# Designs tried in a protein design chat: VHH binders against UPF0159 protein Ta1429. Part 2

Target 1, 206 residues: UPF0159 protein Ta1429, of Thermoplasma acidophilum (q9hib2r271to476)
Amino acid sequence: EKVRLIKYSNEREEMQKVLALLMYPFAEDASGIISRIKAMELSEASAILERIRDLRKNRRMKVGRPFEAVNYVFEVTTNYGAFRDLQRHRFLSIVRKPLTVSYGFDVPPIIAKMPDLSEEYAEAMKDAERVYRIIKERYGAWIAQYAVPFAYRYPVVFTTNLAEATYFIELRSTPQAHFDLRDIAIRMYNEIKSVHPSLAGIIKFV

## First folded at step 4 (VHH; framework vhh_3k1k_2)

Design s20 (from a12 with L57M)
Fold by ESMFold2-Fast, scan of step 4:
Structure s20 (fold): chain B 206 residues (1-206), chain A 122 residues (1-122)
Amino acid sequence: as target 1 above (206 residues)
Amino acid sequence: QVQLVESGGALVQPGGSLRLSCAASGRTFSEYAMRWYRQAPGKEREWVAGITGSGGMTSYEDSVKGRFTISRDDARNTVYLQMNSLKPEDTAVYYCAADYYEGSGLYPSDYWGQGTQVTVSS
């Protein structure tokens, strides 16, 4: 599984936006809040976000609507079974491609632990690739996609926000989470943390 | 498992340049995010720069923007921090950090190096 962060915004600007939205209910004028926050140093803004993180006692306590304003675009390449589970987390697909055999396939961990069954599984995938190739040559990729087993990897571009990403990562990064989504969750967390280390701090239960 | 080793720290004059390297050994972790942090005497460790696993996106702390550049060479499992126009305030021990995941069913690990000392002084 591969996860690529394609688009994100400047962290300071995103932090200022979140802080302005958090302060808005307590102020008479939004423009005054923005001027005040714009003068704030990054370290001060980070300290405020850390205090917000500390107020969450468990993952059932949501991070709040202001964090929905921080947006990310990811390309996720994973098997179709995992893709369907990802859709259940309210990630919006921006672009879709037909299912394909070009990105390889995943062997479920229980099967991978059994060498004879693992080999038989791989052979079944090779057989499916032959059928896919024949259908694609005769009828094109959009019809051939229906011959692609769910084990094959499928690239999808998704948009999400920091609140939804927090929910997904905290739920799916646990040791009890199914293998299909755990790798995606951990890679997604790492991608966010690399560009937004302060905002990533809101993702507490990883 | 994975081990991170920083190198390149030295004593430099104000206005000078220095390039830090962070080499990962063990299993390859291309596609994992990498970050640089620093810790000055008597201060807490602070984030400096980050690069996504794909290498497509970079981010910097405001005080180093325009002066520092993070890059990666996934074929060599190495991340670099090019530091230009160095100031006495940049004096710190610099650390690289990586999240490494050994595969489905195994716990992810957050790996840190031991650090490399950068001193900016005459």
Scores: ipSAE 0.000, ipTM 0.315, lowest interface PAE 13.3, mean pLDDT 77

Design s21 (from k1 with L57W)
Fold by ESMFold2-Fast, scan of step 4:
Structure s21 (fold): chain B 206 residues (1-206), chain A 122 residues (1-122)
Amino acid sequence: as target 1 above (206 residues)
Amino acid sequence: QVQLVESGGALVQPGGSLRLSCAASGFTFSSYAMRWYRQAPGKEREWVAGITGSGGWTSYEDSVKGRFTISRDDARNTVYLQMNSLKPEDTAVYYCAADYYEGSGLYPSDYWGQGTQVTVSS
């Protein structure tokens, strides 16, 4: 899979946590908040999330800090350029692997629209794979990674939270975003939505 | 005691099919990417196919794309190469190899099997 959600928590528990943090500034007693939230109906909790969604008029209006408490661990298989951009969005990489040719490569959309240039690009990648194989056979994967073009994909495990994921998804899912990041953003949104359909509603500008 | 043991090599007619197996022992199989290489007499060893430790991604040499399929069974510590529409040029000794991508050493240990002979002849 290009994007796989490998760790997440129960949605009801995450919603209760977010609601507690949203209410905390307006209450003196944290124990009272917890009791109130446990007694809250799902419809009431969902209405609060919908109200928060409605209050956001554009993607520059960030979701509140309480949504930073909802955490996700993703495995993303992507090229080096996209990996660098993910790091800029505060996706903390947990495990680092040497660059490799084992996961294929991405052809830039502009090049992909030109059959002759696309063929030349693919041949250049094949040549790089041959050099990679020779170096890897002699010196191992850590040295061979220097022969891997930035177009090649590799898996990285990242951790993020719902607030950062919302920012990334809304920014990078637009038609103007680079294709590789847009694809990752949409897949990440679908993964979150599949496990947390109510919380995913906060991601408004997709 | 690391071992990679290939099996399934045979004499087959052009257009035939064959499945190669590589049984691994002595290391944490699921942490390693697995690869198939082949070597015909008088030629250099050629990479054929690869599958990641997660099993999520596969890669193939152009000459075998659409004809060969690599897969793995982590419960049985085995990697497979399903070969369809075999051609005389596929005749070679086929080797299994394991790579540890997370290795921290300068030369991460690559493990190799002994090879299994595939002959495609009418």
Scores: ipSAE 0.000, ipTM 0.086, lowest interface PAE 21.5, mean pLDDT 78

Design s22 (from a12 with L57R)
Fold by ESMFold2-Fast, scan of step 4:
Structure s22 (fold): chain B 206 residues (1-206), chain A 122 residues (1-122)
Amino acid sequence: as target 1 above (206 residues)
Amino acid sequence: QVQLVESGGALVQPGGSLRLSCAASGRTFSEYAMRWYRQAPGKEREWVAGITGSGGRTSYEDSVKGRFTISRDDARNTVYLQMNSLKPEDTAVYYCAADYYEGSGLYPSDYWGQGTQVTVSS
């Protein structure tokens, strides 16, 4: 799986948390807010989120700090080039395994459109896999990773929050974005939407 | 980021010795695993030797075992490759590479130097 949501919390509980933080500046007593929000119907909570969504007129208007309280852990399996671009978003915490040939490789779009070059590229990858296997048997995976071409995919685990995810998805899902990151952004959006359909509504510009 | 600069490449007679150095600049050097690779004309880049950032697990390609020794000096931000009993087939451009340890670094990346030429010929 290219993008997989590993860890998330119950949507109703996350919505209640966001709403408590949204109401906090306008109330004298935090315990009173918590009690009121626990009693709130899901439809009422969703209506408030829809109003916040409607207030955002463009991508430059951020969703607000309360949404930083909703956390997600993702596993993304992508090539090293895309990974390097992902890590430029310094709001991500990243853990990775050694580079490997076990998850396949990506053929650049320009090469994929040229049958002869595509076949030559695939043969070069097969040759790299043979070298990787020899090194791994002799020296282990951590040394063998240096024989893995940047085209090969490997899993990266990172943590993000809903505000960071909204910024990333809205920025990277545009037609002008890097092709690998656009695909990742759209898949992340779909993963969030599948578990948190109400909260995913805040991600407006996809 | 880490910048790597190799030095020490020279013309040497068969059976001779040479020491290559790789100077690193940038972030904490001791957290990086360091590797030496070589590339002969018309051939692909080949791994030669490696040393871990956790202080001294070393590994070598079979053809250089017993002849080459990798070491590091974290105080000087430098990794070395001591090459003994050099053979004509060791002729190549030698490259230094660095990789950040998973779990101890937030910005894992591969970094490469520009290379240093080693020629073993009469």
Scores: ipSAE 0.000, ipTM 0.080, lowest interface PAE 20.4, mean pLDDT 77

Design s23 (from k1 with G56D)
Fold by ESMFold2-Fast, scan of step 4:
Structure s23 (fold): chain B 206 residues (1-206), chain A 122 residues (1-122)
Amino acid sequence: as target 1 above (206 residues)
Amino acid sequence: QVQLVESGGALVQPGGSLRLSCAASGFTFSSYAMRWYRQAPGKEREWVAGITGSGDLTSYEDSVKGRFTISRDDARNTVYLQMNSLKPEDTAVYYCAADYYEGSGLYPSDYWGQGTQVTVSS
C-alpha cells in the first residue's frame, strides 16, 4: 500500500489531551481542567473542535500548538523524486533505507501517454538496474543507491503530528501540487479520518 | 529485553538449500518490517531481503531474486529466509534485522541479531 498508518492513539484520549492543552491558559489550576475534561461528553468535545475548525478562514491560519500533541506514524512508498519534495516538510524521524530497484518504478503520466517514449523509459530503467547491480556487487548498497533513478520507489517511515499533517495535507492537496504528493496527502487525510473522524475535522482545506 | 536470534546456518554444497529462521522477542513483532542482511569476510554488510510489517510486500537484492524467499509467521514471532540454488558467492554471516515503526529513529534497522554462518563449498 502507498500510504499506511502504522501507529495512532485512541481518539477520545487524544481529544481530551488537546482540549486540556487548549484550556490550560484559562485555568486557575490543572485539577479543575482534568475533572471537566473527564466529565465532558464526546459530542461536547466534538462541538468545540468544530468551532475551532470554523475559526480558520484559510490554510495560512495554522492550527494551534495543542494539536502538535496528537502523533501518527506513517509508512509511505513512493519514488525518490516525490520523496525529495516530501522531505521539505517538517516530519520527525524519517527512516531511510538505501535506494533500491526492488520496489519498481513510476512512469510519469505525460510519458505514459506516449507509447514510444514509455517503451524507451522502461528500457532506460532496465539499463539503470544493470548498472545498479554491478556497482552493488563491487561497492555495496549504500554506494549503488546513487545509480538508482528518481523514478524508483522506496518505503519511508516517518512520524508527524496533527498540526504538521494539517499543514502538509492542505498545502499538497491543491491542484498546483505534484500529482504524487497530492495523492499522498489525500491518502494521509483519509487514513487519519478513518481512525480519528472528529480530530480530522480540523483539516479543513482539503 | 529485545532479542533477535538467528538459526539454520550450515555448510552446504553448491546447488543446495537452507532455511534460516530468526526468532524475535521483546517488541511488537507484527508492527515491524523484517530484513535479512549478509556479510562476507572483508566486505560491507549487504541487504538481502525484506518483508513489510503487513507481509504485503517483499523485496530482494538482484543477485538473490528467484532463489531466495522471505516470509514471516507473526503467530510465532519468526521471520524466515528460504535459500535455494546456493552458490559459493552466498557464503557469509547472515543477520536478521527489525525496523521500528514508533517514535523517533535515524537508523534503518533498530534491532540486529548476532548472525548465523552460511558456507557454500564443495
Scores: ipSAE 0.000, ipTM 0.098, lowest interface PAE 18.8, mean pLDDT 78

Design s24 (from a12 with S54D G55S)
Fold by ESMFold2-Fast, scan of step 4:
Structure s24 (fold): chain B 206 residues (1-206), chain A 122 residues (1-122)
Amino acid sequence: as target 1 above (206 residues)
Amino acid sequence: QVQLVESGGALVQPGGSLRLSCAASGRTFSEYAMRWYRQAPGKEREWVAGITGDSGLTSYEDSVKGRFTISRDDARNTVYLQMNSLKPEDTAVYYCAADYYEGSGLYPSDYWGQGTQVTVSS
């Protein structure tokens, strides 16, 4: 819903790829690596990943480059403020639709704590939505987007790899992170875990 | 194409147990990774548990670890969610979803059931 994993590959194949890349600097030849990886039990592969996880002492120690070979495509539905912060991360491609009022809006936390102010904020959003619909009917969505307040949510598609996802999730899942990005980071973590439970183990500081 | 039908949702007391079932129809169930999601009133849908088609690796959301167990019976084209030590916070509509792991495309198969209601209250 807020975060959706829309593209990923088979976990066993991704694990074999990562392990081959991890072993390559220490091997005499590629044939030996291929043979060893194909013969490796899943439990042995998982143990190697757990050892790599244990070697990282803190978030500042990055996962290795082999993990950049595991790729994901995510769709995130969030407000423009959160999207601006998301843009600061090194995701490979970001594709978005025109800003819209179709996915609801977020009330800033300080305003949400004040019932009267929260109600006034919601009414202001409804007023902006009315203007948006008039412009959209006459001039289309690309022109109407200029009437959409930053509080409104919209879907964004981006690509990332497991190393970048680990960095983002570990950085943005801390209690100090902006609440919208913390929520996104935790949801991304859960999406990766749901399809790649072994590989997700390298995401240590959640 | 895959169709999913959930069952097993009920009203239970705190501390109780329930087993949810998700019956799949369609071809090659064993190729699919299966997931459970839930959605409480006024909240967004969240992932709960997953099981891969490759070797049956399982994964869980932190709040349900140790209490919930996901399993599959490929001969019966069914995935299960065994829920123990239920809490009021577990009240939600539970959904089953299937992803075809061997042929992951740009948009994975988003086969969803209609959901089954679980209510934990006295």
Scores: ipSAE 0.000, ipTM 0.355, lowest interface PAE 13.6, mean pLDDT 79

Design s25 (from k1 with P108T)
Fold by ESMFold2-Fast, scan of step 4:
Structure s25 (fold): chain B 206 residues (1-206), chain A 122 residues (1-122)
Amino acid sequence: as target 1 above (206 residues)
Amino acid sequence: QVQLVESGGALVQPGGSLRLSCAASGFTFSSYAMRWYRQAPGKEREWVAGITGSGGLTSYEDSVKGRFTISRDDARNTVYLQMNSLKPEDTAVYYCAADYYEGSGLYTSDYWGQGTQVTVSS
């Protein structure tokens, strides 16, 4: 599975947290906010989130900081090149193991359609695996990782929040984005929507 | 081959303005997102602004929002960063980057220009 949501909190509780933070600057005291939020019907909370969605006219208008309080932990398995771009986006806290050849590799579709190039590509990957094994035996896995071609997949666990996820998904889900990142963005959106259908509504431009 | 060439960096006084340009070649420019990054001495490279492909939708880092504007001219394969109300804290080497895609599922990595130096000093 390319994208898996492995940690999230109860949607009602997360919605209550976001609403409390949104109300805080306008309240006389925190205890009044807590009481109001706890008594709020789910339909009322959803209506407020829909209103916030409506106020965002375009992708340039970021969701507010209260949405940074909603946290997710994802596992993503994709090729090294895609992960280079994720790291440079600077929106995710990323934890990974040394790169390895254990999770297979991706063949570019143009190459996959050409039998002679497809065979040569597969041979090159096997040559890279051989080099990887030699370096791993002599110098260990941490140095051998630098011999792993960009085509090889690896799993990475990262954390994000709803505001960061909204920014990434809206930027990377467009048809013009990199196909790898577009696929990841859409899968992340679907995972969030599956567990938090009301909160996922804030992700407007998908 | 993808190539990005930045220009427009200069020494400017606080409160001044500069326009950076990045000329792109080697890919279908209008279909790809473009970004500006900067790196100050002793700091990590940070994202500054982004613009999507044909949609032209923009995004900005909070510290530059309202002061910087990213735009693109697809006919000239060029992306721009208009910088207004410059502060000493904006002093950095500015880089443009393209979301470059080679085949379905493979990247070479982000393609970067050589950078252009912006110095804000009185």
Scores: ipSAE 0.000, ipTM 0.099, lowest interface PAE 19.4, mean pLDDT 76

Design s26 (from a12 with P108V)
Fold by ESMFold2-Fast, scan of step 4:
Structure s26 (fold): chain B 206 residues (1-206), chain A 122 residues (1-122)
Amino acid sequence: as target 1 above (206 residues)
Amino acid sequence: QVQLVESGGALVQPGGSLRLSCAASGRTFSEYAMRWYRQAPGKEREWVAGITGSGGLTSYEDSVKGRFTISRDDARNTVYLQMNSLKPEDTAVYYCAADYYEGSGLYVSDYWGQGTQVTVSS
């Protein structure tokens, strides 16, 4: 499975936005917040985020709502079953295609770990591809999608925010998580960290 | 829903034998496919053996074929790994895993134990 971060904003601007929102409940007026944020150096902002990271004792302690203001757009190529579970994390799919056999398929972990079952499974997938091709030639891709098993991958573009990404990554990067979702979670973490190294620090339980 | 607890890890000399047990709590144990994994220091976790819920089908990683045997006792909610002709290369933490297929088709719930240490040295 492939995970790519395709849209994000400047880290310094996102940090300033998060800090302003964090300070708002405790401030007498918004002008004071703006003045403080403008005077804040990147190192000071990063130190505050590290302190917030340290205050979280476990993944059940959610990051605050201000972190919902940091938005990301991802493209993920994964099987339909895994995609349905991603949608439970409030990832809004903003574009998708009819299900297809063009991007390969994933073998369920238990089947992949048993070579005899893995080969039988692969043959079943080849049979499904033959049926798909016949239906597609006769009736088109939108009807043929109904012949595509949930194992097959397809690309989807979805949007999320840093708070939801933190929850998802921390929940799904554990050894007990489904292998497909764990791989997606770790890749999402690495993508966020590569563009927002300071903000990624709040993702503590990876 | 299911908890897994491994036991039986020990220090063994090369050529020795050891039997690992994995006890599961929960109903419907016979419906779970069971697997053994191992992880040596500095290496990624490696699949070792698997057995289907019905017990009718077993599979092994090539390096352990003929030396290790996986079996299950559904009355005791336990899966076993019999390890024979142990080598220093078999030194690792051994993990038990259980899989249950969920209603979203190919989505699988994975349950893992904490692991049990096996050391093979003189």
Scores: ipSAE 0.000, ipTM 0.115, lowest interface PAE 18.1, mean pLDDT 77

Design s27 (from k1 with P108R)
Fold by ESMFold2-Fast, scan of step 4:
Structure s27 (fold): chain B 206 residues (1-206), chain A 122 residues (1-122)
Amino acid sequence: as target 1 above (206 residues)
Amino acid sequence: QVQLVESGGALVQPGGSLRLSCAASGFTFSSYAMRWYRQAPGKEREWVAGITGSGGLTSYEDSVKGRFTISRDDARNTVYLQMNSLKPEDTAVYYCAADYYEGSGLYRSDYWGQGTQVTVSS
C-alpha cells in the first residue's frame, strides 16, 4: 500500500540491455554486442554485475548511465511533506491528482507522544475533512484540495530508473534518514529485489 | 566564506594511531551531518565514516569498523576521526564533507575540504 511496484520488465532482457550499453563504448555497433550478450550464460552476466557492485566503495560513487535504461513505475502513498522531499529526486510523476482526505493522515511523532494534544490534532483533522467535503461538493476536487492539511497522505505514481533508484535508496535507507523516507526507500528496494534479484545487487549500501 | 580545514595527516607505521580534525566555519555546523571520505592513488573515493548533526548516530565502512571512531564538538565546530590499528591499505588523502539535513531524511552534500594526506608505511 505504501509502496507498490506497478510496472517493470523481464530481468534477463534488462540485464542484456545494461550489459550491451556497458560494452558499447568499446565496440563499433550495438548489433554485434547484442549477439555476444545473448550467447552469455546468466551466471556470467550476474558475475559481471557483481564485479561492478564490488567496485563501488561508497554511496557517492554513482552507478553508470547504462543502469538508467532499467525502468520502474511505482505508486507511493505518503503525506504531502514527505512527497515534496521525494520530488527533489529525479523521479518523473506520471499523473498528478488534487490533494485528498481519502488516504488518512499522519500524526507527527512529537504530537503522538502527548495524548491530549494527539486527540486535539485528530479533531482538527476531522474538521478539515468536513470542510473539504463541503467545498468538494460545491466547487469540485481541484478547489477542495486547498483545504487539505499537509498531514494527509497523497498517492503519486512516478517512474524511475535503476540508477536513480540506487541513489535514492542508498541515501534514504541510512539510520540518519527520517522515518517516512527511510521506510519508502527500504520498501522500494525490496520491491525491486523481488522482481530483479540480480540487478538489485547494484544497490549496495542499504 | 564557507571553509572546511582538515589537519592531522602524517606518516605513521603500521599498527599506529592518528587523529584527524576538520574545523568548519561559515555555516551552521550543528545543522550538518559530517562525513569522512578517503582516496588512495589509483583508487576510487571511498566513504569512511559519518556522524549526524545531533551526534546521536554514527556509521562506518566495513573495513574500518572497530578501528576508526568519528566524533564531533559542536562548540568548536570541529569533527574528528580517530584512527587506530592503521594498515598500509589506509594510506590515502582523507576528506571532510558537510551534508545538510534538509528535514524529512534528505541530506544534501554542500561542502568539501581540501584533504589531508595519511601515509601508513615503515
Scores: ipSAE 0.000, ipTM 0.096, lowest interface PAE 18.1, mean pLDDT 79

Design s28 (from a12 with Y107T P108Y)
Fold by ESMFold2-Fast, scan of step 4:
Structure s28 (fold): chain B 206 residues (1-206), chain A 122 residues (1-122)
Amino acid sequence: as target 1 above (206 residues)
Amino acid sequence: QVQLVESGGALVQPGGSLRLSCAASGRTFSEYAMRWYRQAPGKEREWVAGITGSGGLTSYEDSVKGRFTISRDDARNTVYLQMNSLKPEDTAVYYCAADYYEGSGLTYSDYWGQGTQVTVSS
């Protein structure tokens, strides 16, 4: 599976946490905030989140820091090129393995549309796999990883928060974005929405 | 700045349907999140439904989910509340509100209409 959400928290509790953080700078009494938030109906909390959503006029306007408190753990299986771009979004990788040829490779869409070029590309990948096997046998997997082309897939476990996920999804879900990242962004959005439908509403420009 | 005028309130029998309209005058309607609230006699005003400026996200109070639908028509500067399967407990004055975020953090309603009475009775 390309994207799997493997850890998340209860939505009501996460919403209460975000709302408490949003209210804290403007309150004289923290205990009053906690009582108000705990008594708040889910529908009222959702309406407040929608109003925050409406404050943002474009993707360059980021969601506020309180949304950094909502955390997700994802497993993403993608090629090395896409993986490096994911790291630029400040996704913290929890575990990493050496690059490998065991999970297949992706053919860039422009190449995939040309059967002859696509076949030559696949042959180049097979050649890289032969080199990889030779190096791995002689020098081990950590050295052999440097022979793995950027097209090859591998799984990585990432942590992210709702603010960073919002930024990534909105930036990378556009039709013009790199295909692999667009697909990952949309899958991440759908995973978040499936467990946190109210909080997913903060992701406005999908 | 926006001014809000509700219409469509009426007396209906239980199980009936009614559509409320809220017409806004002003230049920036599409930038506002729109809300419907209601207030029954002797009770505080309660939130009923909301729709974002983009129209992409709607939310509802649990007691009205599946029965009420909020929508907007930005070309006509109007927000609607379609109410189906009405119950006596839905009897209230219904208000629309426009919310605008002026700073960081928590938003509150900036503009309110005068309300429209909905009565569900046999």
Scores: ipSAE 0.000, ipTM 0.082, lowest interface PAE 23.0, mean pLDDT 76

Design s3 (from k1 with A33V)
Fold by ESMFold2-Fast, scan of step 4:
Structure s3 (fold): chain B 206 residues (1-206), chain A 122 residues (1-122)
Amino acid sequence: as target 1 above (206 residues)
Amino acid sequence: QVQLVESGGALVQPGGSLRLSCAASGFTFSSYVMRWYRQAPGKEREWVAGITGSGGLTSYEDSVKGRFTISRDDARNTVYLQMNSLKPEDTAVYYCAADYYEGSGLYPSDYWGQGTQVTVSS
């Protein structure tokens, strides 16, 4: 899979944690907040999150520090160009494998629309795979990675929190965003929504 | 001033264990990926292990999996490499590196230590 959510926590417990942090500045002790949050119904918690969603007028208005407490671990299989763009986001703790030819490659959309160029591009990639395999057999995978074109995909694992995920998804899901990152952002949103439907509501500008 | 200072390198018998330490200063340690690399005589520098700043997602080169463990102590700005079941092939100078983004041998690391010598022989 292009995007896989590999670790997340129980939604009710994550919502309780966010609400406790949201209430903390308005109370003198954590014990009182914890008692109040434990008594709160899921529907009441969801209504509070919806009010916070409604107050954000645009993606420049951040969701706030409490949402940084909700964490997700994703595996994304993407080409090296998209990976370089992901590295620019300082919210990511990124771990990757050596570049490889095992996960296929992406044809740029402009080239994909032109059958002759698309075929020539695919042939060039297959030629690069042959060179890669020769170098790998002789010198090993870490040296062979230098022969892998940027178009080839490989898995990258990273950790993000809900606030940073909201920022990334809202920024990169726009039609003007790079096509690889837009696809990744929308898939990340759908993964979060599938496990945390209430918390995903804070991601407003998708 | 940024510094990475490795320690723990020694001569050890095959099957033995060593723990390497790398003390960091001059940057926001918890925001950086920490990695260990090694370079054996006559060979290219290779990546050994990595650990993220966000709770310790770890990764290893295939030849060391199950034998080496990377860990970090963000309160003390230190990263560790626990090396077990050492083999003569593990003989190398071991380098600590800090990356704001992933290096993994394709890109130079942001910061490097001076290295510490590990020798595995009878």
Scores: ipSAE 0.000, ipTM 0.090, lowest interface PAE 18.3, mean pLDDT 79

Design s31 (from k1 with E102T G103P)
Fold by ESMFold2-Fast, scan of step 4:
Structure s31 (fold): chain B 206 residues (1-206), chain A 122 residues (1-122)
Amino acid sequence: as target 1 above (206 residues)
Amino acid sequence: QVQLVESGGALVQPGGSLRLSCAASGFTFSSYAMRWYRQAPGKEREWVAGITGSGGLTSYEDSVKGRFTISRDDARNTVYLQMNSLKPEDTAVYYCAADYYTPSGLYPSDYWGQGTQVTVSS
């Protein structure tokens, strides 16, 4: 699977947490906020989130810091170039697997547009895979990873929060974004929406 | 709202020429690869030609190579298919399509037009 949501929290609890943090600057003390949040109906909480969505007129209007408190763990399987771009978005990479040939490879866009060159590229990848298998059989996977071209995919586990996810998804889901990142952004949005449909509402510009 | 509107389809004699146009709106045209497909009665839809978003690289199905030319005018949000030396076998409904990734028909298109009929007959 290219993008998998591994860890997330209960939506009602996350909504209450975000709303408590949104109210904090206006409250005299934390106990008053807790009482207000406990008394809040889900419909009222959802209405507040819809109002926040409506107040954002464009992608440049950032969601507030309270949304940084909602955390997600994703596994993304992609090539090295796309991985580097994900790191630019302040995603905390937790763990990487050694490079392997087991997850397939991506053909660079310029080569994919030329059938003859695309076939030659695929053959070169198969040649690299043969070298990888020889090294792996003699010296193990740790040494063999040095034979894996950057075109091959590998899984990486990332931690992010709802504010950073909103920024990434809104920036990278546009038609102008690089195609690999656009695909990842849309898949991340769908994963978040599937578990947190109300909170996903703040991701407005997808 | 995304729209692709084809025009230029007509009845033409064998050996004749036609130029098809496709006007695009509702997306950033220059960022998308553009494609032409055709579908003859009783056959599956066939990829015919493609052009990249900014690079101007073109690709063609073998049966139309040398006879058809795809081009684009990004200032007018329009893609064209110039068809020369037309044959009865070229009779089909021609569809314009947009794909963010590739000009080739290897993957499904993001957006489709409604088609324009080309008939090659006396």
Scores: ipSAE 0.000, ipTM 0.092, lowest interface PAE 19.9, mean pLDDT 79

